# VH-VL binders against q9nrl2r1430to1533, part 239

Target 1, 104 residues: q9nrl2r1430to1533
Amino acid sequence: GGVHELSAFEQLVVELVRHDDSWPFLKLVSKIQVPDYYDIIKKPIALNIIREKVNKCEYKLASEFIDDIELMFSNCFEYNPRNTSEAKAGTRLQAFFHIQAQKL
Short names: E, the ipSAE of ESMFold2; O, the ipSAE of OpenDDE; V2, 0.75 times the mean of E and O plus 0.25 times the DockQ between their complexes.

## First folded at step 17 (VH-VL)

Design g5a15 (framework fv_iluzanebart; at its last look DockQ between E and O 0.78; V2 from the best seeds 0.00; counts 0 for: pae E 2.4 > 2)
Fold by ESMFold2, look of step 18:
Structure g5a15 (fold): chain C 104 residues (1-104), chain A 122 residues (1-122), chain B 107 residues (1-107)
Amino acid sequence: as target 1 above (104 residues)
Amino acid sequence: EVQLVQSGAEVKKPGESLKISCKGSGYTFDDHWIGWVRQMPGKGLEWMGMIYPGDSDTYYSPSFQGQVTISADKSISTAYLQWSSLKASDTAMYFCARQSFGFEAYDYFDYWGQGTLVTVSS
Amino acid sequence: EIVMTQSPATLSVSPGERATLSCRASQSVSSYLAWFQQKPGQAPRLLIYDASTRATGIPARFSGSGSGTEFTLTISSLQPEDFAVYYCQQYDNWPYTFGQGTKVDIK
């Protein structure tokens, strides 16, 4: 992408972070609180890491940015049963993301 | 340029309260853990705890749980360490440090404040 | 808590010589091990992270090795500015813990 795409990525990440359902995704899952998380999830990622990658212009294509966001949700659904607060928050935030991402 | 700038040296008496600060600049303050490290005179380094300013999630080392309060005000990019009642044994140098985050996993602390000397004597 | 033990406590070395510092963990910390340098009156400075990766701006004479429970910092040709206290620190498990330090003195 170009400068236009990087600004759009930054705006989208800001909107995701501000969303009420962002709380499971702001930072990497705590190994203290969830000791087995990293035995199951081998490609961890979170909004803070994605924002840093945007700030450093590490995404060359919109698809790379979208892949990281979708990986974040996929990790949530892989680790958390669908009836958990984390998975429900993930479902709602992912729906919000899909609406906003149509503008990319 | 990432910088952590701490508040100045303090000379206090036992029983007084104190709040020292660590101001971050040159990066997205909300997105990085800030930890506090104590160094008693002539001694090594001890992690006290850390806070994630983005959501105020906080961890304390067991020996410091209930002994200090770690907080942050992300609107001014500042983390705090505070005591409600200082003891002579709190005399030490206190450092703040920013956790970096690798895009793979498991972060290390890469930028440090200059330190705040706290002296507690009567 | 994971106990980090450094040896020797003090290492006397002449400028231009090699220094070898050891760090042992009470249980495996995988490769989540950092080395710091601290001079009197100064903050710690990150040298090595992930056991063997030099931090930005750290001279090539500093190298780290090891994994699991045993780690080594090597300074291949000591410079006057390298005389300091060196700490290892694990970040595998909270609370993160430092070793007690190795002081590198001029012989």
Scores: ipSAE 0.484, ipTM 0.861, lowest interface PAE 2.4, mean pLDDT 91
Fold by ESMFold2-Fast, scan of step 17:
Structure g5a15 (fold): chain C 104 residues (1-104), chain A 122 residues (1-122), chain B 107 residues (1-107)
Amino acid sequence: as target 1 above (104 residues)
Amino acid sequence: EVQLVQSGAEVKKPGESLKISCKGSGYTFDDHWIGWVRQMPGKGLEWMGMIYPGDSDTYYSPSFQGQVTISADKSISTAYLQWSSLKASDTAMYFCARQSFGFEAYDYFDYWGQGTLVTVSS
Amino acid sequence: EIVMTQSPATLSVSPGERATLSCRASQSVSSYLAWFQQKPGQAPRLLIYDASTRATGIPARFSGSGSGTEFTLTISSLQPEDFAVYYCQQYDNWPYTFGQGTKVDIK
């Protein structure tokens, strides 16, 4: 990866975090609130984990960053039925991400 | 460097209110749980609760539910522990601690504040 | 809540000797266990997390082992600066719980 990609990843994560539909994705799902989540989702991830990876320069390619964001959405749609607030928020945030990711 | 700096020692009377603080620096404050731990004089450590500053999600230990309020102001990277009415039994050292990142919903706490001594006596 | 029990309550070890501290959980906590060191008048310091991973800056003489309900902290060659109380803490289930501590005295 290019050195300027890190600044672009950071800016995009900040925009995702600030988005009104980011609430299901800010942090890892609580085992106390959702006891069966980690029985179903085997590769959990959230925006705080992705932001830490960006800050530690762990993404060498834009594709690696995009894969982690897409994994986050995939987990949301796997766990949550289509008509839930979580799935609807995920659908809108994913669309926003796809528009912004075209700049990467 | 990661740092948690707590407010200074407090001497209070029973029935008074108190709010103590824990200011984080050197990391993205909004992205880490901040926990509060009590240590009574000559005793061990006990978890009181924790807050995620990014969305203000909060968990209290059952022993502390309703006894204290945990809050955070992410604009100044500061978490708070508050009592509406102090009791003599609240005399203790209070520590804040930062959660480390991991792929589990809950994770270990890696950096600690220096502690705030609260003394409640008549 | 998960109860953490540490033994012994107090351990006296001469400098250069090995110290072994035990921690037992009332239920399995898998490997979600941390060890902390606390010196008089100071905040706890993380030594070990995930039962056996040494935290950044912690000397190699500190090691952790175990899983499930039985855990051990070993100090292979105890130094004068290791005088402290040691706490284990589980983070598998909320509320998080600490053991009552083992006090290590250096003869």
Scores: ipSAE 0.656, ipTM 0.889, lowest interface PAE 1.4, mean pLDDT 91
Fold by OpenDDE, look of step 18:
Structure g5a15 (fold): chain C 104 residues (1-104), chain A 122 residues (1-122), chain B 107 residues (1-107)
Amino acid sequence: as target 1 above (104 residues)
Amino acid sequence: EVQLVQSGAEVKKPGESLKISCKGSGYTFDDHWIGWVRQMPGKGLEWMGMIYPGDSDTYYSPSFQGQVTISADKSISTAYLQWSSLKASDTAMYFCARQSFGFEAYDYFDYWGQGTLVTVSS
Amino acid sequence: EIVMTQSPATLSVSPGERATLSCRASQSVSSYLAWFQQKPGQAPRLLIYDASTRATGIPARFSGSGSGTEFTLTISSLQPEDFAVYYCQQYDNWPYTFGQGTKVDIK
């Protein structure tokens, strides 16, 4: 834990952000573009928020960090139909995450 | 410490182009919207637009759409506001501001630059 | 756009007295309302966000209340450094919009 875990979280977030399929997750969905998003998704989250939480040392446990990442994907799959570009990207990114998370 | 530092005062003539800057530090620049606000002499505050440096997503206020260009260079943590052809009516103080974020669709602007005074006169 | 209307335009108050500033939205902005303080030659400073949450470092004498279309900023005991212009701003809908400001000056 501690500094080592924080470094691991930071590294993983960097890798997620740099991934080609991160585009749906870089920032919160805009209500301007998707007016009904927040009527459906009640716990919005994105990689920029997760990164800030990491930087502020808000994650005390790896499970907390993982929970937020999984929430991010869950939100994507809840709102976006399976055949959308967002859902497809999410599927690939989540698979990548699951592999990398084994290092935590 | 979060800081936004803007470029210095500008004195221009009508028809000239101008690009002013806002450099962020003390936080991850890519992850927060940067907004631009105009304040004409003795007047109130007006939102001009905002940009997300991470992907350059940009929104303009209808009143400023097509009047200015907002851009960012995330490699140097800098946002820009520019005019192709200044007018006397562009004389104003211009502020940049960082938007905070939480688990909400919308969030407040928590840190502000010191402002850049732009004076346009013949 | 959502129009924000502040009142009064000018509020004259003596040091130590209570100041009450009003902000009205032309339509509901829920609680996505911020208050800013601006002194001459300075940038706006965030005082209150989410209608009632005091920003970090802001003295307890500042408080915000309200939701929907009616909002209030209260300064319980005005200090010399509090004489300034105060703006409300909604961030519920783009474009974000400010009130025209209330100037708090010395009575």
Scores: ipSAE 0.589, ipTM 0.893, lowest interface PAE 0.9, mean pLDDT 94
ESMFold2 (binder alone), look of step 18: mean pLDDT 91; pTM 0.924

Design g5a16 (framework fv_iluzanebart)
Fold by ESMFold2-Fast, scan of step 17:
Structure g5a16 (fold): chain C 104 residues (1-104), chain A 124 residues (1-124), chain B 107 residues (1-107)
Amino acid sequence: as target 1 above (104 residues)
Amino acid sequence: EVQLVQSGAEVKKPGESLKISCKGSGYTFDDHWIGWVRQMPGKGLEWMGMIYPGDSDTYYSPSFQGQVTISADKSISTAYLQWSSLKASDTAMYFCARQTFYESSGYLDYFDYWGQGTLVTVSS
Amino acid sequence: EIVMTQSPATLSVSPGERATLSCRASQSVSSYLAWFQQKPGQAPRLLIYDASTRATGIPARFSGSGSGTEFTLTISSLQPEDFAVYYCQQYDNWPYTFGQGTKVDIK
């Protein structure tokens, strides 16, 4: 815990946001474009929410931060069929995350 | 401290173009929707539309689509509302407002911080 | 679009009295309902969000209740500074819509 872990979380979130495959994850899925999303996904999350939690010092353990990122990917793969651009972006971004998370 | 600071009052003639601004500070500008709200003299509030500065995703109220353009420049933390050709009926106070995403239900959010407003007067 | 209807249009109450303001949605908005206060010449100020949660810095005399289509804002002991127009707003569905406002006059 503490300040060093929060700085590491901030750096990782910035790297995720800047990644070419972050586009499905920047903000919550729109009900206008995807009306059934919130009927299927019960714990929605996105990078902007995770960054806010980091900024508010809400992650006490690295495992809590990792769990929220993994929830984000899990939601992507639950809602989106494997052959979609969203699922493919999620697969690549998750692999990138696993490499970067070794720094935590 | 979260602040939204809007550009100053404008007096214009019908047919002129106008672009007003809303500059955010004290938070991560790219991570929050910015909405625009119109208030005609002596009337209530009307939601015009909103933009997510991080990817420029934009939604307009059907009543305002095609009448105005909403844009943002994230490099200077500024959102814009613009008209190509003003009408006398555009005379109003225009507010920008930041949408929060944390304290709500988690996926639908309200506007928590508001700019001071920009008065636009269009008369011949 | 979801139509928000507020009543009454104008409410006149004495300082120290209770004020009750109503907001009705044309279809369910669950609890995705906010209340704003606007004083003459000022920007709207958030009072209540998620139907019943007070925003930071808002006095305890303001409370919200309701869900679905029927919502209430209560001011338990009106103060002179509470003279204002109050708006409800739904954020459950696009486009976001406001009620027409209730003007609270302090006598």
Scores: ipSAE 0.464, ipTM 0.846, lowest interface PAE 2.5, mean pLDDT 89

Design g5a2 (framework fv_iluzanebart; at its last look DockQ between E and O 0.68; V2 from the best seeds 0.71)
Fold by ESMFold2, look of step 18:
Structure g5a2 (fold): chain C 104 residues (1-104), chain A 123 residues (1-123), chain B 107 residues (1-107)
Amino acid sequence: as target 1 above (104 residues)
Amino acid sequence: EVQLVQSGAEVKKPGESLKISCKGSGYTFDDHWIGWVRQMPGKGLEWMGMIYPGDSDTYYSPSFQGQVTISADKSISTAYLQWSSLKASDTAMYFCARQTFDFESYYEYFDYWGQGTLVTVSS
Amino acid sequence: EIVMTQSPATLSVSPGERATLSCRASQSVSSYLAWFQQKPGQAPRLLIYDASTRATGIPARFSGSGSGTEFTLTISSLQPEDFAVYYCQQYDNWPYTFGQGTKVDIK
């Protein structure tokens, strides 16, 4: 999109990173700590990568940006059982994201 | 452009402490792992460890666990490698390197390196 | 940890000739392999990642191939500036490890 969309993507990513429930999503899941993750999740994504894509102007449309954010949450819910701290954090951050994304 | 600028060469005695630095610029410092690599005189390259500045998550290679401390101060975009008590065998060139992500392949890899810091520890 | 073994230790090649460098992993690293060039007194420079993808700004004469445990770096027409030490590195699993290097010398 235009200049206003790119600024909005940047602002939204900053707000997501600042949120207390961002901790499972800041960077890619560690293969060191979670060896089987990449056997299950084939399209990994995290907030740091999304921010890099915003900085490199990789997103042409808001839908592309939203798709990456939703992929991030989908990966979390696919890998983690509902009762885990990760899935609970994902639920809360996703709800926050939906509120903030209305500004896009 | 991405740059990693390391602190200058050091000449130390055994038993002294040392902290060397690696300052990143031209990118979002918090969002990229920084690794440290040792090269002993006339030898090859060895990974020592890496840190994610955004949350301070840190990994050490087994040979270096407990031998050095890796840290970062994201407010000044700087990573550190630190010894509490240097040994003569710590004489080496030390490099920092930045990890990035390939958007097509999803692989992480190290693309930019600092210029190196020569540490000489002599009796 | 994964041991990377490079051969030959030293390769003597004339300018304009083809150089072929080998790297073997002690277990499969899939395509998680990089090649670096290092000249005396300098930092390593990334040439190839993902076994075969040239890094930005690397001349087409550099190519990588292989997967699993066996990998090759080829310099198709060696230039004077290509005389250096070359390292392979796996990044499939931590700790990441380098091969011991192949020195490419003027014949």
Scores: ipSAE 0.665, ipTM 0.893, lowest interface PAE 1.5, mean pLDDT 92
Fold by OpenDDE, look of step 18:
Parts: sequence; structure tokens; C-alpha cells
Structure g5a2 (fold): chain C 104 residues (1-104), chain A 123 residues (1-123), chain B 107 residues (1-107)
Amino acid sequence: as target 1 above (104 residues)
Amino acid sequence: EVQLVQSGAEVKKPGESLKISCKGSGYTFDDHWIGWVRQMPGKGLEWMGMIYPGDSDTYYSPSFQGQVTISADKSISTAYLQWSSLKASDTAMYFCARQTFDFESYYEYFDYWGQGTLVTVSS
Amino acid sequence: EIVMTQSPATLSVSPGERATLSCRASQSVSSYLAWFQQKPGQAPRLLIYDASTRATGIPARFSGSGSGTEFTLTISSLQPEDFAVYYCQQYDNWPYTFGQGTKVDIK
């Protein structure tokens, strides 16, 4: 909550959130809008949750952080057909992530 | 420390407009829903609506749809509840509340509450 | 909307006694159920979320149980500071809804 020096994880999450294609991933999918989402996706995750975990220092390894980000994309591609706006956004954002992850 | 601090008590007349605020601190404001709850004098709690500051996504309870406007300014970590024209029946305590996450179950629940803003509307 | 019904409306108990509060949902809310405590002039305080998980800082004497449509809040040994109004709230379906509250007062 206060002013903190950004870690590599924090910086990457900020960049992901600011990306134009982050809109499907900013927060958990709403059960209100997508009633069947949680019948299909069993490990839901989103950038807000990932950032919270970063802020609480819950990631002890870079691999754990990367795994959560990849899970986020995996969930998107599992639920959304490839021709959807969500899947297309996910594809672009994931590519961006893979480039930025080189800094980790 | 997570805190929600609400604006002070309001004394208004019917027909007047009002905008009350809820400022969050001690956490990333953009990443948590902020909800508004009404409690009329001597009565229970009523969900009014909620907003996600990160993208301004907003939900209203059917009973409050069109009756109030919920908004947020994430640049100052503040959520708002406003009326264009108050009624005597709007007299109540209004609470804001933050939604958080259970990292185990992935459930989202409301954990921290503002201290409340008392709104009194009378002629 | 899902209607939450609490019982009893008022529960009179003596300090040190066990208090059992009930909350019923008009339809299943799975485990998306929270309990709040509210004292006069104060904001509600979260006690239990996900039906049975104690919030941080909540004494062990508070426990929640149940799933689906029937839920229970138990205070194993009532302390003087526990006299208050208790609300259950479902967050499974929008709009989220509260029970009408149970007032726990001194016998």
C-alpha cells in the first residue's frame, strides 16, 4: 500500500496491467457475467491476485511467479475459443510477457 | 495496514445532490472491488453496488439501480457514492467495504469496512 | 435475489454460555457465506468467510459451519464484548444479500 521499491516481479506486473490487451486479465472472471466459468476453470487467477501475491512476498521463486502468469493464460485459452477477443488479447499479452520475462 | 476512510456526516434537504467518498490505503486500490452498503436507522444491511477501480466495472443492486451513482478515482484511491436528488428515505448510514481474495479457494469476500457516513435528509 | 433468513431474531445468553446462530439461504450459496459482527455506532466486522474460515484476528471461540442453504455461527463461550448484532451475508449471487441479523444480548 505504501511507497515501495518495485521488484522485478512488481515491475513486470505493472507492465502487464498497463498493456492494451490486459483487459481480460485485470480481475477474476465474474460469475455474474460468465456463470459457467468456474465449472470449467478450477484454478482461477488474474493480474490483481498475482500482484497481491507479489506484494505479500508469496513468490519465493521466479518459477512460481511465471507459473501463475502462465496459468492465467492457460485458463484463458481453455475457456475462450481462439477467435474470441479474449483469446486474441491473451495471445498478444502472453507474447509480451515472454519477452519481458527475460528480465527475470 | 488496510484502511477505508469515509467522508464526514452530511445533513441535507430533499432535492439536494450529494457525493460521499471512501478512500482506501494500505493496499493496491486498483485491484480490489469497493462496495457500498446502506443501513437505515435501526435496520439491517443492504448491498447497494460495487465498483472495480482498475477498470471502473460497476454493478448495482436492482433496488438501487438508477437511484445512485457509484464511481471511483483510482488516482487518489477514492470511491464515491452520489445522489442527484436526495429523498428523506435516503437517511441512513452508508458504509464502503473492500473485497479481497482467498488465495487457497480463490473466493472473493469483503473484509475491511469504512467507518460509515451518516446522511440525514430532512426538511 | 437470494433471501437470507437468520434465527433467532434475538438470542439472550449469559456470559460464558454457548451461543448458536442460524442462517438460511433461499437457495444454495455453496460456501460463499460470511458472518459479520456489528456493535452500536460501529461498522460491521468480518468474523467468518467462506462459511467456516475465521478472519484474521478473530478469537477461536467464533466458528462457522455449514454449506448450501444452512449455516451456523457458534460462539463457544460468550464474552462481554460479544454482545452485538450478527449478520450473515451471501456472496455467491448478485445482488449480494444479508440476513436481517440476530441480536445477541445478555440474559
Scores: ipSAE 0.765, ipTM 0.919, lowest interface PAE 0.6, mean pLDDT 95
Fold by ESMFold2-Fast, scan of step 17:
Structure g5a2 (fold): chain C 104 residues (1-104), chain A 123 residues (1-123), chain B 107 residues (1-107)
Amino acid sequence: as target 1 above (104 residues)
Amino acid sequence: EVQLVQSGAEVKKPGESLKISCKGSGYTFDDHWIGWVRQMPGKGLEWMGMIYPGDSDTYYSPSFQGQVTISADKSISTAYLQWSSLKASDTAMYFCARQTFDFESYYEYFDYWGQGTLVTVSS
Amino acid sequence: EIVMTQSPATLSVSPGERATLSCRASQSVSSYLAWFQQKPGQAPRLLIYDASTRATGIPARFSGSGSGTEFTLTISSLQPEDFAVYYCQQYDNWPYTFGQGTKVDIK
C-alpha cells in the first residue's frame, strides 16, 4: 500500500484524462446544460473528483478506486443512449481502462 | 499550499481595454473551476462567471453576459478576465476563487480566493 | 435567479456575546449554502459550506444551520477578530448568488 498505490492510481488517472475519449468525463455533468441528468443519475462522479480523491489519499484499496471509475462509466451508459457520442467515447475509454487496470 | 495570485491594481480611462489575471499554484489547475467575483466600492459580492480550465467550458451570470470575457491558459495555470471597452461603472475590486468539491454531496463550493485586483475607471 | 436576503444589515454585539445572523433564499437551495467572512481590505474567507460543515481551520465557535430557504450562522462567543462583514452564498443553481451581507460591529 502507500506510496506505490498512490503513484499507480495517479498515473492511471493522468492517462485517462489525456485520452481523446475523456471529454464526457473530465468534470461533473452540468445541471445548466443537462437539467434531467440528476433526476436519473443518483451517484454522479467525474475524473477531476477521482483525481482529487487520489491526491488526498481517500482510496484505501485498489478496489475502491476501480469502483469509482466503473461507477463513472455505468452512469454514462445509464444516461446516454448507446448510439450517442458520449456512450461511444465511454465504451472506448472503458476498454482502455480495463487494459491499464490490469497493472494494479 | 494552494494559492491564487492576481495581477496588480489598474487605473484606466473609459473606452480602454483591460485584461487582468489570476494564477493558481499548489493544485491541479485544470481540474477546478475558477470563478470571478465583483465587489463595487462599499457594496457586496456579485458572481460574474466561471471557467473550467481543463476544457475551457465557461458560464456567465446574466448581468455580465457580453460585458466581459473569461478565459484561461492552462499551460501557465492562469485565468483571465477581460473588458474590450471599460466604463466608469466597472470601478470595483475583482476577485478570483477556486472551486472544490464535497466528496459526499459532490456539489461544488469555493474555498480559496485571490487577494483581489482593484480596477479604477475614471476620466 | 435565486435572491439571497440577509438580516440584520448591521448587528452590534459585545465581545463574548452570541451573534446570530440570518440568510433567506427566494426558493429552496437544499443545503447548498456557504458562509464567508470578509474583513476590510481582505478577500472573503470560507467559514461554512453545505449549510453546517466548518471549513478547515475555522474555530468551533462558528456554526451553521438550516436547510431549504432559512439559514443561520451563529458565533457562540464573539472574539475581537470576528468583527467583519458576513455573506451567505447559494451554489444550488447558476447563477450563484450572494446575500448583501451582515456587518457585525462592536457595541
Scores: ipSAE 0.711, ipTM 0.894, lowest interface PAE 1.1, mean pLDDT 91
ESMFold2 (binder alone), look of step 18: mean pLDDT 91; pTM 0.923

Design g5a3 (framework fv_iluzanebart)
Fold by ESMFold2-Fast, scan of step 17:
Structure g5a3 (fold): chain C 104 residues (1-104), chain A 123 residues (1-123), chain B 107 residues (1-107)
Amino acid sequence: as target 1 above (104 residues)
Amino acid sequence: EVQLVQSGAEVKKPGESLKISCKGSGYTFDDHWIGWVRQMPGKGLEWMGMIYPGDSDTYYSPSFQGQVTISADKSISTAYLQWSSLKASDTAMYFCARQTFDFGSGYDYFDYWGQGTLVTVSS
Amino acid sequence: EIVMTQSPATLSVSPGERATLSCRASQSVSSYLAWFQQKPGQAPRLLIYDASTRATGIPARFSGSGSGTEFTLTISSLQPEDFAVYYCQQYDNWPYTFGQGTKVDIK
């Protein structure tokens, strides 16, 4: 990716982090509190990791960035039953993401 | 460049309170765990605990829970280690260290370390 | 807690020789093991993470191997600057634990 594309990814990640529903996604799920998470989820990811990848210029295409964000939501819905606070937050944040991603 | 800068050496008496600091720069401070490690004179390394500055989530080693308080102020990119009442046995070098990311681990390894803060507690 | 045991406690080697340091976990830590170097008066320096991945800027003479409970750090041709204490650390299980250290001394 170009410099302008990387700035757009950073801006979008900042908007996601600021969102009220970002709390399940700020950092990797705690191995101390949820040890079985890593038995079920084989490609863990969180907003802090995605932001690091943006800062290190690891995304070559907008689709790679979008794929990592979608992986984050997919992991949430795979691990957390639909009626959980985590899954509900994920549903709302994903909808917000889809609106913002139209600008990419 | 990534840098962790710790506060200077402290000389204290038993029963006194103390708060030492670790300031991060050159990276997004809110996005990385900061751990604290104790090294007693002539001894090895002991992990004390860690904090995620972005949401103040904190974990302690069982040996240090109730002995110290770990906190952070993300507005000034600084983590803290605090004692309410020091003991002579708290005499040690204290290091802070940043965790870095790697896929698949759940918790990552410590990559950058502060220079250390020497705390001496004597009567 | 997982106990990390390093051996030997002290290893005496001459410059140019190969040094092999061992680290054993009381339970499996998969590959979530790091090696650190510490020189007197200095902070620890990361050498190896994920059992075998060399950290940025670390010379090729340092290599790590192993998985599960048994791990090895190898220094293929010791340089004068390599005389230090080496620590292994597991980050697979809570709480994180360090080995007691192996001191690499000049012979």
Scores: ipSAE 0.504, ipTM 0.864, lowest interface PAE 2.2, mean pLDDT 90

Design g5a4 (framework fv_iluzanebart)
Fold by ESMFold2-Fast, scan of step 17:
Structure g5a4 (fold): chain C 104 residues (1-104), chain A 123 residues (1-123), chain B 107 residues (1-107)
Amino acid sequence: as target 1 above (104 residues)
Amino acid sequence: EVQLVQSGAEVKKPGESLKISCKGSGYTFDDHWIGWVRQMPGKGLEWMGMIYPGDSDTYYSPSFQGQVTISADKSISTAYLQWSSLKASDTAMYFCARQTFEWGSGYYDFDYWGQGTLVTVSS
Amino acid sequence: EIVMTQSPATLSVSPGERATLSCRASQSVSSYLAWFQQKPGQAPRLLIYDASTRATGIPARFSGSGSGTEFTLTISSLQPEDFAVYYCQQYDNWPYTFGQGTKVDIK
């Protein structure tokens, strides 16, 4: 994307990071603390990686940015059972993202 | 240079209102969270809440929700902590602190602190 | 909320000796852990962030280690100016929470 589109991605990532439910998503899941995570999840991603990609102008289309955010939520729901704190946080944050993404 | 300067010491009676301030300088004030920390005499540190001055988005610790109001005026680079009715149990040192986010290049927690405002509430 | 527990409550060591301070989180905080030093009458000072990264201006004798739930602050050769209370703090999830502090007395 363009300069203004990049600014919109940065603003949205900042809003996601600031959300109460962002804690499972701030950086990659630790292999030491969760050893089986990387056996199950083949494309790990987190908000710090997405923000870095935004800052490096790696997203050419809004759909690429949205796909990475959706991948992050998809990974959460694939690994974590529905009744976990992580899955509940992911559900609320994803709903917030869907509302905010309408501005893109 | 980055500085956070807090208002001076206060001596109050129970039931009185109070508003203390924290003024930032030397950085872009509206792009950093300002947190508030309570330290009761002889006790440890307690996070009270934090505010993002750019849009006044505010988070409170559950222990302080409804007990205090955190606000900010970005036009004068100042954050505030306010009580509508003070209690003797509010006697404490209150600190403000700036949080820095630099995802990818490093993450700094609350790296700059104000000098503290001593609030004494006694009858 | 995540509860942070520090041990020991008080540590008495002679100048030049090594001090080891522990901090335990009730659930994983990854590496989102900071250490602060507070001297009497002063505001807290950031020593370590991201569990092991020294803040600007912090002497090399201070080092942090650990991840997940178990963290350690080490002062390799205590100086008289290191008399202080040390706090760990997690910033992985809101509300951010501090340990109760470890007081380091220089004999």
Scores: ipSAE 0.000, ipTM 0.555, lowest interface PAE 14.6, mean pLDDT 85

Design g5a5 (framework fv_iluzanebart)
Fold by ESMFold2-Fast, scan of step 17:
Structure g5a5 (fold): chain C 104 residues (1-104), chain A 124 residues (1-124), chain B 107 residues (1-107)
Amino acid sequence: as target 1 above (104 residues)
Amino acid sequence: EVQLVQSGAEVKKPGESLKISCKGSGYTFDDHWIGWVRQMPGKGLEWMGMIYPGDSDTYYSPSFQGQVTISADKSISTAYLQWSSLKASDTAMYFCARQSFDYKTGYFEYFDYWGQGTLVTVSS
Amino acid sequence: EIVMTQSPATLSVSPGERATLSCRASQSVSSYLAWFQQKPGQAPRLLIYDASTRATGIPARFSGSGSGTEFTLTISSLQPEDFAVYYCQQYDNWPYTFGQGTKVDIK
């Protein structure tokens, strides 16, 4: 994408990171703390990865950026049962993302 | 330009408290672990612990667990190392270092940038 | 905790000669091994990471090799500015650990 799209992606990632419900998504899950995570989740991703991809101008289309954010939420809901604090945070953050993504 | 700038030298007495700082600039501070390393006079390097400023997640080396507190204030891109009560054996050079991040793997790896060091002298 | 052992403790080399420094891990660290140079009064300087990759700005005379438990740092044609203490450091598992250092001295 263009400069305008890259600026919008960076702004949105910053808003996601600052959100109270971002804590499960800031960096990848620790193998020591959650040993089975990488047996279940084959395409791990987190906000720090997405932010760096934005900084490196790796998203050429808004759809590519949106796909990575949605993958992050999909991984959360696949690994974590609905009643967990992780899944609840993911649900709220995803709703916030859908509202903000209207700007893209 | 990535830089880590540490606070100046400290001269303290046993039993006093101390908080030293490490300010990062030129990168996204929240997305890199900051580690603290001790070097006693004439000795080698020892990992004390590290913090991820984005969520304040911390790891301590077993030798330093309960001896120091590592914290960060991401609003001013600054990490801290704190003692509630200093001992003469805390006399050392203290370095902070940034852990590299490989966005293709999501892994944190080697320590690529280092602060200049803060000399702490504790004597009666 | 993974123990890193460096040898020799002191290496005496003349300028222009080759220096070879060894680092052994008590268990496999794969290739998650870095080498640092430290001069008196200075912060450590990253030389090599991932066992064999030179950091930005590091002269070609510095090279690293090894994997698993046995690692080597080689300085071909040692220059006067290379007299320093060298540390290996594993970042495979926490706590991260350094070797005790090898001091490279003038013969």
Scores: ipSAE 0.608, ipTM 0.886, lowest interface PAE 1.6, mean pLDDT 92

